# VH-VL binders against Putative 6-carboxy-5,6,7,8-tetrahydropterin synthase (queD): the designs that were tried, part 12

Target 1, 157 residues: Putative 6-carboxy-5,6,7,8-tetrahydropterin synthase (queD), of Pyrococcus abyssi (q9uxz4)
Amino acid sequence: MKRVVSIKRRIYWTKEFDSSHFLELEYESKCRRLHGHTYRVEVEIEGEPNEHGMIFDFNHLSELIKTLDHKVIVSEKWVRYEEGYVLIEKNDKLLKLPRSEVVVIDKPNVTAEYIAEWISERILENAGENVREIRVRVWEDPRSYAEITLTLKPQGS
Short names: E, the ipSAE of ESMFold2; O, the ipSAE of OpenDDE; V2, 0.75 times the mean of E and O plus 0.25 times the DockQ between their complexes.

## First folded at step 1 (VH-VL)

Design z6 (framework fv_zagotenemab)
Fold by ESMFold2-Fast, scan of step 1:
Structure z6 (fold): chain C 157 residues (1-157), chain A 121 residues (1-121), chain B 112 residues (1-112)
Amino acid sequence: as target 1 above (157 residues)
Amino acid sequence: EVQLVQSGAEVKKPGESLKISCKGSGYSFTSYWIEWVRQMPGKGLEWMGEIYPGDSDTKYEKNFKGQVTISADKSISTAYLQWSSLKASDTAMYYCARGKTYRSGYYFDYWGQGTLVTVSS
Amino acid sequence: EIVLTQSPGTLSLSPGERATLSCRSSQSLVHSSGNTYLHWYQQKPGQAPRLLIYGASSRATGIPDRFSGSGSGTDFTLTISRLEPEDFAVYYCQQYGSSPYTFGGGTKVEIK
């Protein structure tokens, strides 16, 4: 009498943040200079509800993106740590900023692709076994984004 | 399916005002740029400007700024191109297209059928 | 502004032949991520343009594999490996590398 139906569940979340970066490039580009963007992050997560009825807690996404806001995002390969400070050295640049004003990512460059990948990995750290897919888009401007998709399998599959 | 439908052909005299439309359907209208492209008779394609309907942010090619106004009404998924005073040199086919962002690229993936505007005395 | 120069202006061929169309940019169209800002459109007589290739070499949805794009930096090519009757049209290249968006002057592929 009742139809048997398969249910696919996906949640969507988005937020802007203002941050600065620079790129390491072998060719001449304005992107090699320290500059800012109003970034937009879009997150889509597919999965099943957990014991609390949630696929993923949006508060974790808000807190994560808040850590990027009003910061200088830099590659770990450009930095040295001193008590309370990060020293950023890359060719023509030498900056010393309070630790609280810098986000160091474990990527070789600070492109939208690597920012999206870093964010996806931070989200994965808080994902339960009920999550099947994490998709992250990072927009540097209203026209251009990079996208990372993580497809997750149950442990032991 | 994604579709852009433009208003019908117009025949006008110099000095008259005109507003033509481009209605989107089959997608989230507020999530994509709408592009306007002019094609003079027997000539190539010329980008005029664009609008993001979600917040009405507009950008114009320098030579069209002040000559036309681009607007949108997101409640009815429609973008507009408007002239306050037409000239004979505005005679052209006008296309709207959907701008799609992909990674670090941007392209026009769907196009309207075009609106022919003829301005003559 | 970035200027796109297409050549030849007109290409007269028969069905079954290979078409090779050129687009040269006055400046490099490489994005900071390494992606390319060059796209190709087809316009048939009396019709709106249609996207063929984006990012220099990626075929748009629904476009037959006889269409291919190649090139990098400033020199780009659109190739139609074996012309079909429906391929006789005007082809335009377009860049996004710098505002304003610029189209090339077009190459008309016409039947002999």
Scores: ipSAE 0.000, ipTM 0.477, lowest interface PAE 17.6, mean pLDDT 84

Design z7 (framework fv_zagotenemab)
Fold by ESMFold2-Fast, scan of step 1:
Structure z7 (fold): chain C 157 residues (1-157), chain A 120 residues (1-120), chain B 112 residues (1-112)
Amino acid sequence: as target 1 above (157 residues)
Amino acid sequence: EVQLVQSGAEVKKPGESLKISCKGSGYSFTSYWIEWVRQMPGKGLEWMGEIYPGDSDTKYEKNFKGQVTISADKSISTAYLQWSSLKASDTAMYYCARYYDSSGYPFDYWGQGTLVTVSS
Amino acid sequence: EIVLTQSPGTLSLSPGERATLSCRSSQSLVHSSGNTYLHWYQQKPGQAPRLLIYGASSRATGIPDRFSGSGSGTDFTLTISRLEPEDFAVYYCQQYGSSPYTFGGGTKVEIK
């Protein structure tokens, strides 16, 4: 393609998941209470095809989001581990849940922004040197999403 | 850390256009309304209007509707306040603040303000 | 439009004195959820407003306990039990009961 200066390739993937959370806020709010959302995650990855013709394997995205589905998502700041359980202690809450029912994220709060950031970091762990940009959007309702974009340095840099 | 950072001071002549900005960081920008508040020199606070960046839904105080345009670009977490033709009476400090669209929430974080001076 | 009337317009006091600021609403600000849609802000010269009290009586994070809010329905009070030098500022009440979200005219607490 002698006429083409450059080609940008992006893949798009989306999936819904149902999970519960609560927020740590400076003021009283119903969002500080344990409640659920049907989240929607959208992922866009820009890059070059690898040896198998893939920019990124969609199976890794599906597996990651299954990890979040039907879980209680909590901040690592709020948890202790006890004999196969997670003890969640923050504000007026004390919950003891099987480890299999909880996702602990390494963020100070469980906002859509921090969930998007956590997801983007997990995607990055599986990204090859052929990936140039990872964009993650997390919708916690039909009106709003948080977005994180990771711009990756060129290979050999 | 939650921050709202506004654009710098502006000195303009009557009839000129102007667009000032408010950039949010450290939170889910699309989950909060951005509020615009005017404070004329030596006067109190006046609510002008708001925008929900997730869908660009806007609401204006009646006296500001048609006088200013509020917009947002959620891809860069930035809200805007714009005049097509400035008047000397637009001389004021302009603040942005965030509001969570739920029962009883305050404007919990504010930008530092943008001073707009309109003089001939 | 809900109108908020603050009184007095100016309070001239000395450090260590008690300040009592009033805010009267033209309509009841109690929501059916039991929440009260009235908030108090402090503004120092050259600075943006700072949240002090939300929901009529709850102190915001980092606000000293000398600040307290009280009242219900249409009549609200902000009290500063013992004025510190940094408390000399303008104080505004605000309502969210309905759009537009209006502010009171402000009460200036100045050094006598």
Scores: ipSAE 0.000, ipTM 0.445, lowest interface PAE 21.5, mean pLDDT 83

Design z8 (framework fv_zagotenemab)
Fold by ESMFold2-Fast, scan of step 1:
Structure z8 (fold): chain C 157 residues (1-157), chain A 119 residues (1-119), chain B 112 residues (1-112)
Amino acid sequence: as target 1 above (157 residues)
Amino acid sequence: EVQLVQSGAEVKKPGESLKISCKGSGYSFTDYWIEWVRQMPGKGLEWMGEIDPSDSYTKYEKNFKGQVTISADKSISTAYLQWSSLKASDTAMYYCARLGYTYEYFDYWGQGTLVTVSS
Amino acid sequence: EIVLTQSPGTLSLSPGERATLSCRSSQSLLHSSGYNYLHWYQQKPGQAPRLLIYDASSRATGIPDRFSGSGSGTDFTLTISRLEPEDFAVYYCQQYGSSPWTFGGGTKVEIK
């Protein structure tokens, strides 16, 4: 008998991508070596439908994750750009890779936390005024993930 | 070359304690998780748990939690599997293995330690 | 936990014959990237297991071409195109889609 007095709408999207990275750490760890992961990204977006009936266009998520797939993800702190190439220099590592094979993120390290944050910021750039919350989880392996939640304020508050 | 070398066969009585070892060589020991696998006589492979030697963080399969203790001493590149009180049902071959970086496969295995518990 | 069921339990064949081994998962091991989180290991009598196939279809280093893996989702197959004497062994599938790691019960390939 009761009518619904409010509706909370949320969409969910997930995709895996294969990429490699290494971490700058103050201690010895396997994570300091160049290595690969099959990452899993989970995205939840809460909001109202826009004029096209969408909270967010899944095509934007697919395009974004495609930019990370089959790449070496590195911190901007470790790189120099040369014509057509990225020179990666950190500690005992020196790599020169074609620009097309590298993703440079504006974070100090390439942890799951910073990858999730970078992804969330790129999603936010394409979010309309109808979006209220963006949640991104990045799994580096089947056992662990990092999560970022962005809560957006309405315009004119 | 990468090797995992396990301690020798053990013959024990119920109620006795035991600690077996798995020594890594030819690689940075703290950079890889060590897996422990049990194989009862004539039976299949059963995962028991794992350890990250860099910080001694452990994970156990639920049925082995409290039954065994997994530990590591990174100063000598050695992981351990320990029982406070052995049971006849602990009779098995015990393998250690290294967890590879990509796709989480067990890329190198120790030769196994046969533990026999009998009265 | 994910349960892996291998069949048959025992496969009796002669050298030169094709062996087809099955592994069925209680839930999908396929992720949207197209990867299946399943490995195959070989164990010879008195020896430790060795990695044969990783990620359902990729041959491990040093593994002969006669070994191949196929399948997706919940149903996986290990094929040995022409059995050699050294191939008579027990074969295990293993999943890494979720903790805890689990192995199938094994398929013993024995001489007829």
Scores: ipSAE 0.000, ipTM 0.465, lowest interface PAE 19.7, mean pLDDT 85

Design z9 (framework fv_zagotenemab)
Fold by ESMFold2-Fast, scan of step 1:
Structure z9 (fold): chain C 157 residues (1-157), chain A 120 residues (1-120), chain B 112 residues (1-112)
Amino acid sequence: as target 1 above (157 residues)
Amino acid sequence: EVQLVQSGAEVKKPGESLKISCKGSGYSFTDYWIEWVRQMPGKGLEWMGEIDPSDSYTKYEKNFKGQVTISADKSISTAYLQWSSLKASDTAMYYCARHEIFGSYGMDVWGQGTLVTVSS
Amino acid sequence: EIVLTQSPGTLSLSPGERATLSCRSSQSLLHSSGYNYLHWYQQKPGQAPRLLIYDASSRATGIPDRFSGSGSGTDFTLTISRLEPEDFAVYYCQQYGSSPWTFGGGTKVEIK
């Protein structure tokens, strides 16, 4: 008699990147100042192997994180576009940076939580029907992270 | 005015319990870790552990784990350091300090310290 | 745990002189991004420590220009370009690269 085992398959991927940000807060905090972080992204994806035996293509993760590296990450709510530049106005800041140096995220603020959520949504865009869960952690420093989990339901089964 | 105010000096005997406090004011208490640092008489600084007041998540240096308990009450912006049974070797100055949760600015604000003396 | 070694243990100087304090780490504190997770603090007798320099080279708010930090990886320096009477104190480095956070043993800057 064959043993019946429940199998849960999960892959793990991680990479560091360097970026700057500032937060919009209703109170005074050092987080409101423009500052840099060495971010670490951890990605866990649970699912079944596709036709190529993969749950997810790690190349998509690598390319996604490259778009964040050596950039200033800002909220779409703070920006105007001008010729080859992004104009950033928030928290008494007025910055004009080349488009190539800025990543604009469609979130109301640039917290670790919103960065993790934005990353998870970009990963989801490349996920097949075989993916069941996407978990993203974003570390802003060696001891602090935010985590987002997307739970996906199979279509019709 | 951003400040951390610690409870007053304590004189105790070995075996007694003690709980000292660190109260933050002038800032958002839940946006900063509270660090606890020990300084024995004539010695340097030793990190003991930290707490995130937003969820009471704690980390301890291994030599202090089980020796002390770190806690916080965010409703009154106060962190605590507690001993169930003091030893003479616990005689020291104890400092609390804040460290920004989403930043790398170091421990920028410190309490004035609480001197704990344990003797028979 | 990461061990920080400060040298010298005591530095005897006169006001107006340059002070150079060393902090050596048992492991690299340089992240792949170029950040060095090392901070410097000043402590005067009977007082709490005061943050001077964060991330190896950035001066904290309110800290005079005579204080500067330098170094990368495992070898860090705090420089006081011209000692003032109020600068005679004990100086500690602290690493933030890996938990548990650790302090160096301190360098006492005293009047000769």
Scores: ipSAE 0.000, ipTM 0.479, lowest interface PAE 18.6, mean pLDDT 84

## First folded at step 2 (VH-VL; framework fv_roledumab)

Design a1 (from r2 with heavy chain T50V Q59Y; at its last look DockQ between E and O 0.41; V2 from the best seeds 0.00; counts 0 for: pae E 10.7 > 2)
Fold by OpenDDE, look of step 2:
Structure a1 (fold): chain C 157 residues (1-157), chain A 120 residues (1-120), chain B 107 residues (1-107)
Amino acid sequence: as target 1 above (157 residues)
Amino acid sequence: QVQLVESGGGVVQPGRSLRLSCTASGFTFSSYAMHWVRQAPAKGLEWVAVISYDGSNKYYADSVKGRFTFSRDNSQDTLYLQLNSLRPEDTAVYYCAKVRYSGSWYFDYWGQGTMVTVSS
Amino acid sequence: AIRMTQSPSSFSASTGDRVTITCRASQGISSYVAWYQQKSGKAPKFLIYAASTLQSGVPSRFSGSGSGTDFTLTINSLQSEDFATYYCQQYYSYPLTFGQGTRVEIT
């Protein structure tokens, strides 16, 4: 009696943040030097509304990106710790920064790809059973982005 | 669901050694740093050690440094804590704990704990 | 090491009461504080992180606040299942440290 076969719902969220990084590379590149970006993150989440009418709470995304803003993003493989400080030793650099200025990710490098992956994993950790798909796009500049998509099993499967 | 199961505790004399294990399930074990936290009888919580997701970084509390050794086998989803030169003050329930996420140093899941008693 | 001074050590309360537990850091640690609940003979349970963010599944009667050196855990209306020992923890720097704990007992 109805023409609608199925309904798909999606939320969209975006925000910019300023952070710096460098890449571990075997070849000479400017990317091996510490430098900054105005990153733009785009998040799309598909699913069903929960008991509150939300697919996902936007506050979780706001809090997550806030942790990245105005930080140096580094790989856990590059760091050692002193009280109150993080020491990063890589690519002929030795950085000693307050803990509050550093984000350490469990990735072998800090490319846009790995940042997107890391963000998607954090979103997944807060996702309810009503979520079916998570897409994260990280723009390193207005011309370049990396995207990760997580497809989740339906509840009870 | 996340599950952590410790084993290897027991009663030993001072100076002896024990090896604790923690078997993890319900999450991607190789993606998370893991910790040991202990609790002496009727006392508070004391952080013991951390190992990074790939085992490349390890840190220990000063109270156990040089005596305890932390390791992990990601192919078996298992943590190991080698307890050497045990002292009476090492008597405690030893918990393995999972961090919430990378860069987080707080714990969203704990094992049931395994009791270590060091006594003459 | 960063010292977390938790107070009080213990106190008695009744169901329905508003209770507050405090934790003071020996230095500024921003919002790098977590709270745990531990019942007798059980492992700690994760409650709050980032000083004020509730873990999923934790009742809304629990709340956290504070930044810098002074932090509080509040239970708005104490329930029978809330009688336990509570711990604050800093995760600003290694070594990680916990407060001494606060035991909430039934009157």
Scores: ipSAE 0.035, ipTM 0.695, lowest interface PAE 3.1, mean pLDDT 92
Fold by ESMFold2, look of step 2:
Structure a1 (fold): chain C 157 residues (1-157), chain A 120 residues (1-120), chain B 107 residues (1-107)
Amino acid sequence: as target 1 above (157 residues)
Amino acid sequence: QVQLVESGGGVVQPGRSLRLSCTASGFTFSSYAMHWVRQAPAKGLEWVAVISYDGSNKYYADSVKGRFTFSRDNSQDTLYLQLNSLRPEDTAVYYCAKVRYSGSWYFDYWGQGTMVTVSS
Amino acid sequence: AIRMTQSPSSFSASTGDRVTITCRASQGISSYVAWYQQKSGKAPKFLIYAASTLQSGVPSRFSGSGSGTDFTLTINSLQSEDFATYYCQQYYSYPLTFGQGTRVEIT
């Protein structure tokens, strides 16, 4: 193409997962109770094909979301560790759950915004230098989402 | 980038004490549980202890329970391991190790280790 | 405590060989296994988590497999930099335990 300057490439991926959580809030809210959502996560990644012709491996995205599915997601600020278990103490709750049933995230709360941020960081950890942008949207219901966009430094440095 | 640097090793007689330290940089230290793992040639790698991110929970391998004390100073990004009543079987290189995620129990970064030799 | 039995204890190999190292848990541990590489005089280097997932930057010649009690690490064309000792580690429950190690040596 005589007028084409460059090619921009983007992949799109989406999956649902079921998790429970609660929020740490200083005001009255039903969200302070343990409750569940069917989350929908949408991922967009911009970049160039790697040595296998992929911008990012969709299998990694599937594996990542499987680690969240059917789990209780909690903030690291609320937990203690006992052999084989996670103890969760917050909002007048004391939960003792097998380690395999809990995902502990390094965020101060478990909002859709922080879940999206956490997911974007996990994607970044597996992104090669061919990736320029990672965008993650997390829906708690069909009407709205929280979105995190990571714009990455240029390849090579 | 993540860096862990152990120090405080040496050669000591049985029954003596040492204090090991590990300085951390390149990550938010106060957000992670930290571990000590040691390596003796006869046994390979042996997990020694874990300390929670805020220091409130500590767990020890049976081989060191009651003799070793793990602590952390989050204002200085430093771990300490007090080794009391040392025995020849405590002879090892001692590594501090960082978990990959908060709440995970495998290690993406290790220090270079500090050698503890316990012999008469 | 969950015992991790690793075999063989040592293995002589040449560049280009396919190397398989096994690790068996004394009870079911799902896929909660990590693998590490350790070169002489160096700290362990993280390779694999969740039994089969390669850490970013680990060469594709490394692979892991297994679930339950039986796990393998495979190097499918050994390179000169791969001569080292390899350890499996379970992270299903405390105390965390490692296999005894497998030393992959030249010749």
Scores: ipSAE 0.006, ipTM 0.566, lowest interface PAE 10.7, mean pLDDT 87
ESMFold2 (binder alone), look of step 2: mean pLDDT 93; pTM 0.948

Design a2 (at its last look DockQ between E and O 0.49; V2 from the best seeds 0.00; counts 0 for: pae E 7.9 > 2)
Fold by OpenDDE, look of step 2:
Structure a2 (fold): chain C 157 residues (1-157), chain A 121 residues (1-121), chain B 107 residues (1-107)
Amino acid sequence: as target 1 above (157 residues)
Amino acid sequence: QVQLVESGGGVVQPGRSLRLSCTASGFTFSSYAMHWVRQAPAKGLEWVATISYDGSNKQYADSVKGRFTFSRDNSQDTLYLQLNSLRPEDTAVYYCAKVRYWSGSWYFDYWGQGTMVTVSS
Amino acid sequence: AIRMTQSPSSFSASTGDRVTITCRASQGISSYVAWYQQKSGKAPKFLIYAASTLQSGVPSRFSGSGSGTDFTLTINSLQSEDFATYYCQQYYSYPLTFGQGTRVEIT
């Protein structure tokens, strides 16, 4: 007979999305210019199945990433609002875009690192007590990614 | 686990000033924009002001522009709303509210218990 | 500012009833609508966002629908704890605005 000493359960989800951004930098860089990426996001969630047999509902991830797709991602530090529009002033730019075309994140910049962090926080907001770990990886290109891991306190501890 | 506690309300005469505070706990305060929403007696909800996560961006309702000032101290997880040139129509329960971002959108997942401000001569 | 016209202002209902509350925006706002429940003497409680997505922990008897200008909150089989005032809110643009509220009273 074999004895199991530990059980680990984890789900994996991935999707690509096309979005644009620019970075606030103190030095000369092409990254200061508005440009686009085909991002790939990977989400890994560890936990126990809930009453429905799920660690996490994949539909939440689908909806979250859908909101980022074909959008301009900007920092809330750079924006003002008009009715129906977002005005973005940064890096000698003045952009006026429809509200539906912009994602404003509560981060000081829009690096892959901060995008991953922002996504992880959104997932956390929807995570049940059965979730123990959230890992988010954001690929800016096929060669480069940023990753954030959130370890959650077990229920009852 | 998230908790918001308002304080500083009271009764004042028109033209006077009050300073409201909101102390937050149970979440990463410095990562979230915060709002004030008020409710006059037996009336509906009215958005008052918002401040970004680091205080670099502030917006106010037209009804309070030039009179109210929003600020925050992230080192103490506290919000402040300075109420100047108060008017009777400012009489309301003032709630601080945590924003829940979804694609940068602004709805409120947590509210404080509110603090009552009464402006009367 | 975007005006949110909520109806009705109040009505009476019984436990088990199907309840419908409507909210109309003065312009197209896609699905940028949230719903709140407020009981007497308490702060509002977050129920729904994106017009139709339930907040975690909200009973499944609550549902939201709509897009563009017309939105609806529905309570299937009203429970005793559901008697309260409900508010819609748009977050399409600043200033953020609420509906006037709908008070659901017990018959």
Scores: ipSAE 0.022, ipTM 0.613, lowest interface PAE 4.5, mean pLDDT 92
Fold by ESMFold2, look of step 2:
Structure a2 (fold): chain C 157 residues (1-157), chain A 121 residues (1-121), chain B 107 residues (1-107)
Amino acid sequence: as target 1 above (157 residues)
Amino acid sequence: QVQLVESGGGVVQPGRSLRLSCTASGFTFSSYAMHWVRQAPAKGLEWVATISYDGSNKQYADSVKGRFTFSRDNSQDTLYLQLNSLRPEDTAVYYCAKVRYWSGSWYFDYWGQGTMVTVSS
Amino acid sequence: AIRMTQSPSSFSASTGDRVTITCRASQGISSYVAWYQQKSGKAPKFLIYAASTLQSGVPSRFSGSGSGTDFTLTINSLQSEDFATYYCQQYYSYPLTFGQGTRVEIT
C-alpha cells in the first residue's frame, strides 16, 4: 500500500511439554528433588519471509520441543555416559537412565532461564539470514516465566 | 553462517611441536562442546579430542593422549590444540568440528576446512 | 572401541542410479549413527543423525535406515554432485569412531 512506511513481520508459536528436572542449589529447597512441570514455551520470531514465504518453519519448533517432552532434563555437569545410558550424579542422586529418556543440556543448572536460553540457541541454529529477532519464554507455572531475547545481526558476515 | 577456520599447520620434524587454532563464528561458541578430527592423506577420519563447552572436561583418543592438549578461549571464540612429541603417524589434515545439540550427541554438524600437519624427516 | 565397517569400499555408479552403502557396528549401538559426505580436498559434510534423521538442507534423495548393528545410507537417483566418499560414525560411546569410508565413483 502507498501509505505504508514499513512492514514488521512476526510469528508466534506455543507448545506445552512435560519434563522432570532438579536444581543444583547450595541451600535447602524442594527444587533439589527430582520433580516435574508441565512447561509452556512461547516463541516469537521477527524477520522477513524466506524463499518459501516463511520467517521460520514451525515444524522445526515442533521437532525441537518434542525432543524435550516426557524427558528428564539434566545439566552436562552432572552426567557421565556409558554405552546407551546416562549416569547422573548430583544432590545425593545416582541415576542410570537410557539416553533416550534424558535430555542433557550444556548449562550449569536446569532453571527456567537456562532452559529458555538453551531453546533460543537451538532455534538460532536453524534460523536463516532473514531472521532478526528470536524471543523465547518458558513458563513453569501459570504465574511466572523466564525470557530470552536474541537480537541478530543482519548477516553472518 | 556457521564458520570454523583452522590455522597453525605446517611441516615439522618428528619430536617437535605445533599449536593449532580454530576460530568460530555464527553460533554461540561458549554453549558447545567442540572436537578435533583428523584425516591422514588418502585415509579415513579419526576422532582426536573433545572439550566441553567451558573447557572443564576433555577427552582424547588413545593415540594422542599425553601428547596433545585441547583448550578453548570463550572470550575470543577460539579453540587450541597443542600437538607435542609429533610422530609421522600424526601427519593429517586436522579439522575442528562443532557438535550438534543436546544429550551428548557427538556428531559433527559443521566442520572447518582443515589445516595440514606434516611430520617428516 | 566400537568398530564401524563399511561396505563396499568403493562403488561405481552413473547418474540416476540408486546407491546403497552399508555400515556394520561391532556391537549394538541402538540408532546412534551419523553419516557424512566428503568430496576430494574438502571437509566432510553432515547428512544424517540418529541413523535415519536427515539434516535440514540435505536433499531428500538421501535417506538412512537401521538400528542395532546394521545401518544403510541410500541415495535415490544419484546426482553428479553426489560422487564422493561417505562415512558412517557411531556416537554410542567414546572413543568416537568412523567407518573406513565408501567411495562412490563415476562409471
Scores: ipSAE 0.017, ipTM 0.635, lowest interface PAE 7.9, mean pLDDT 88
ESMFold2 (binder alone), look of step 2: mean pLDDT 91; pTM 0.931

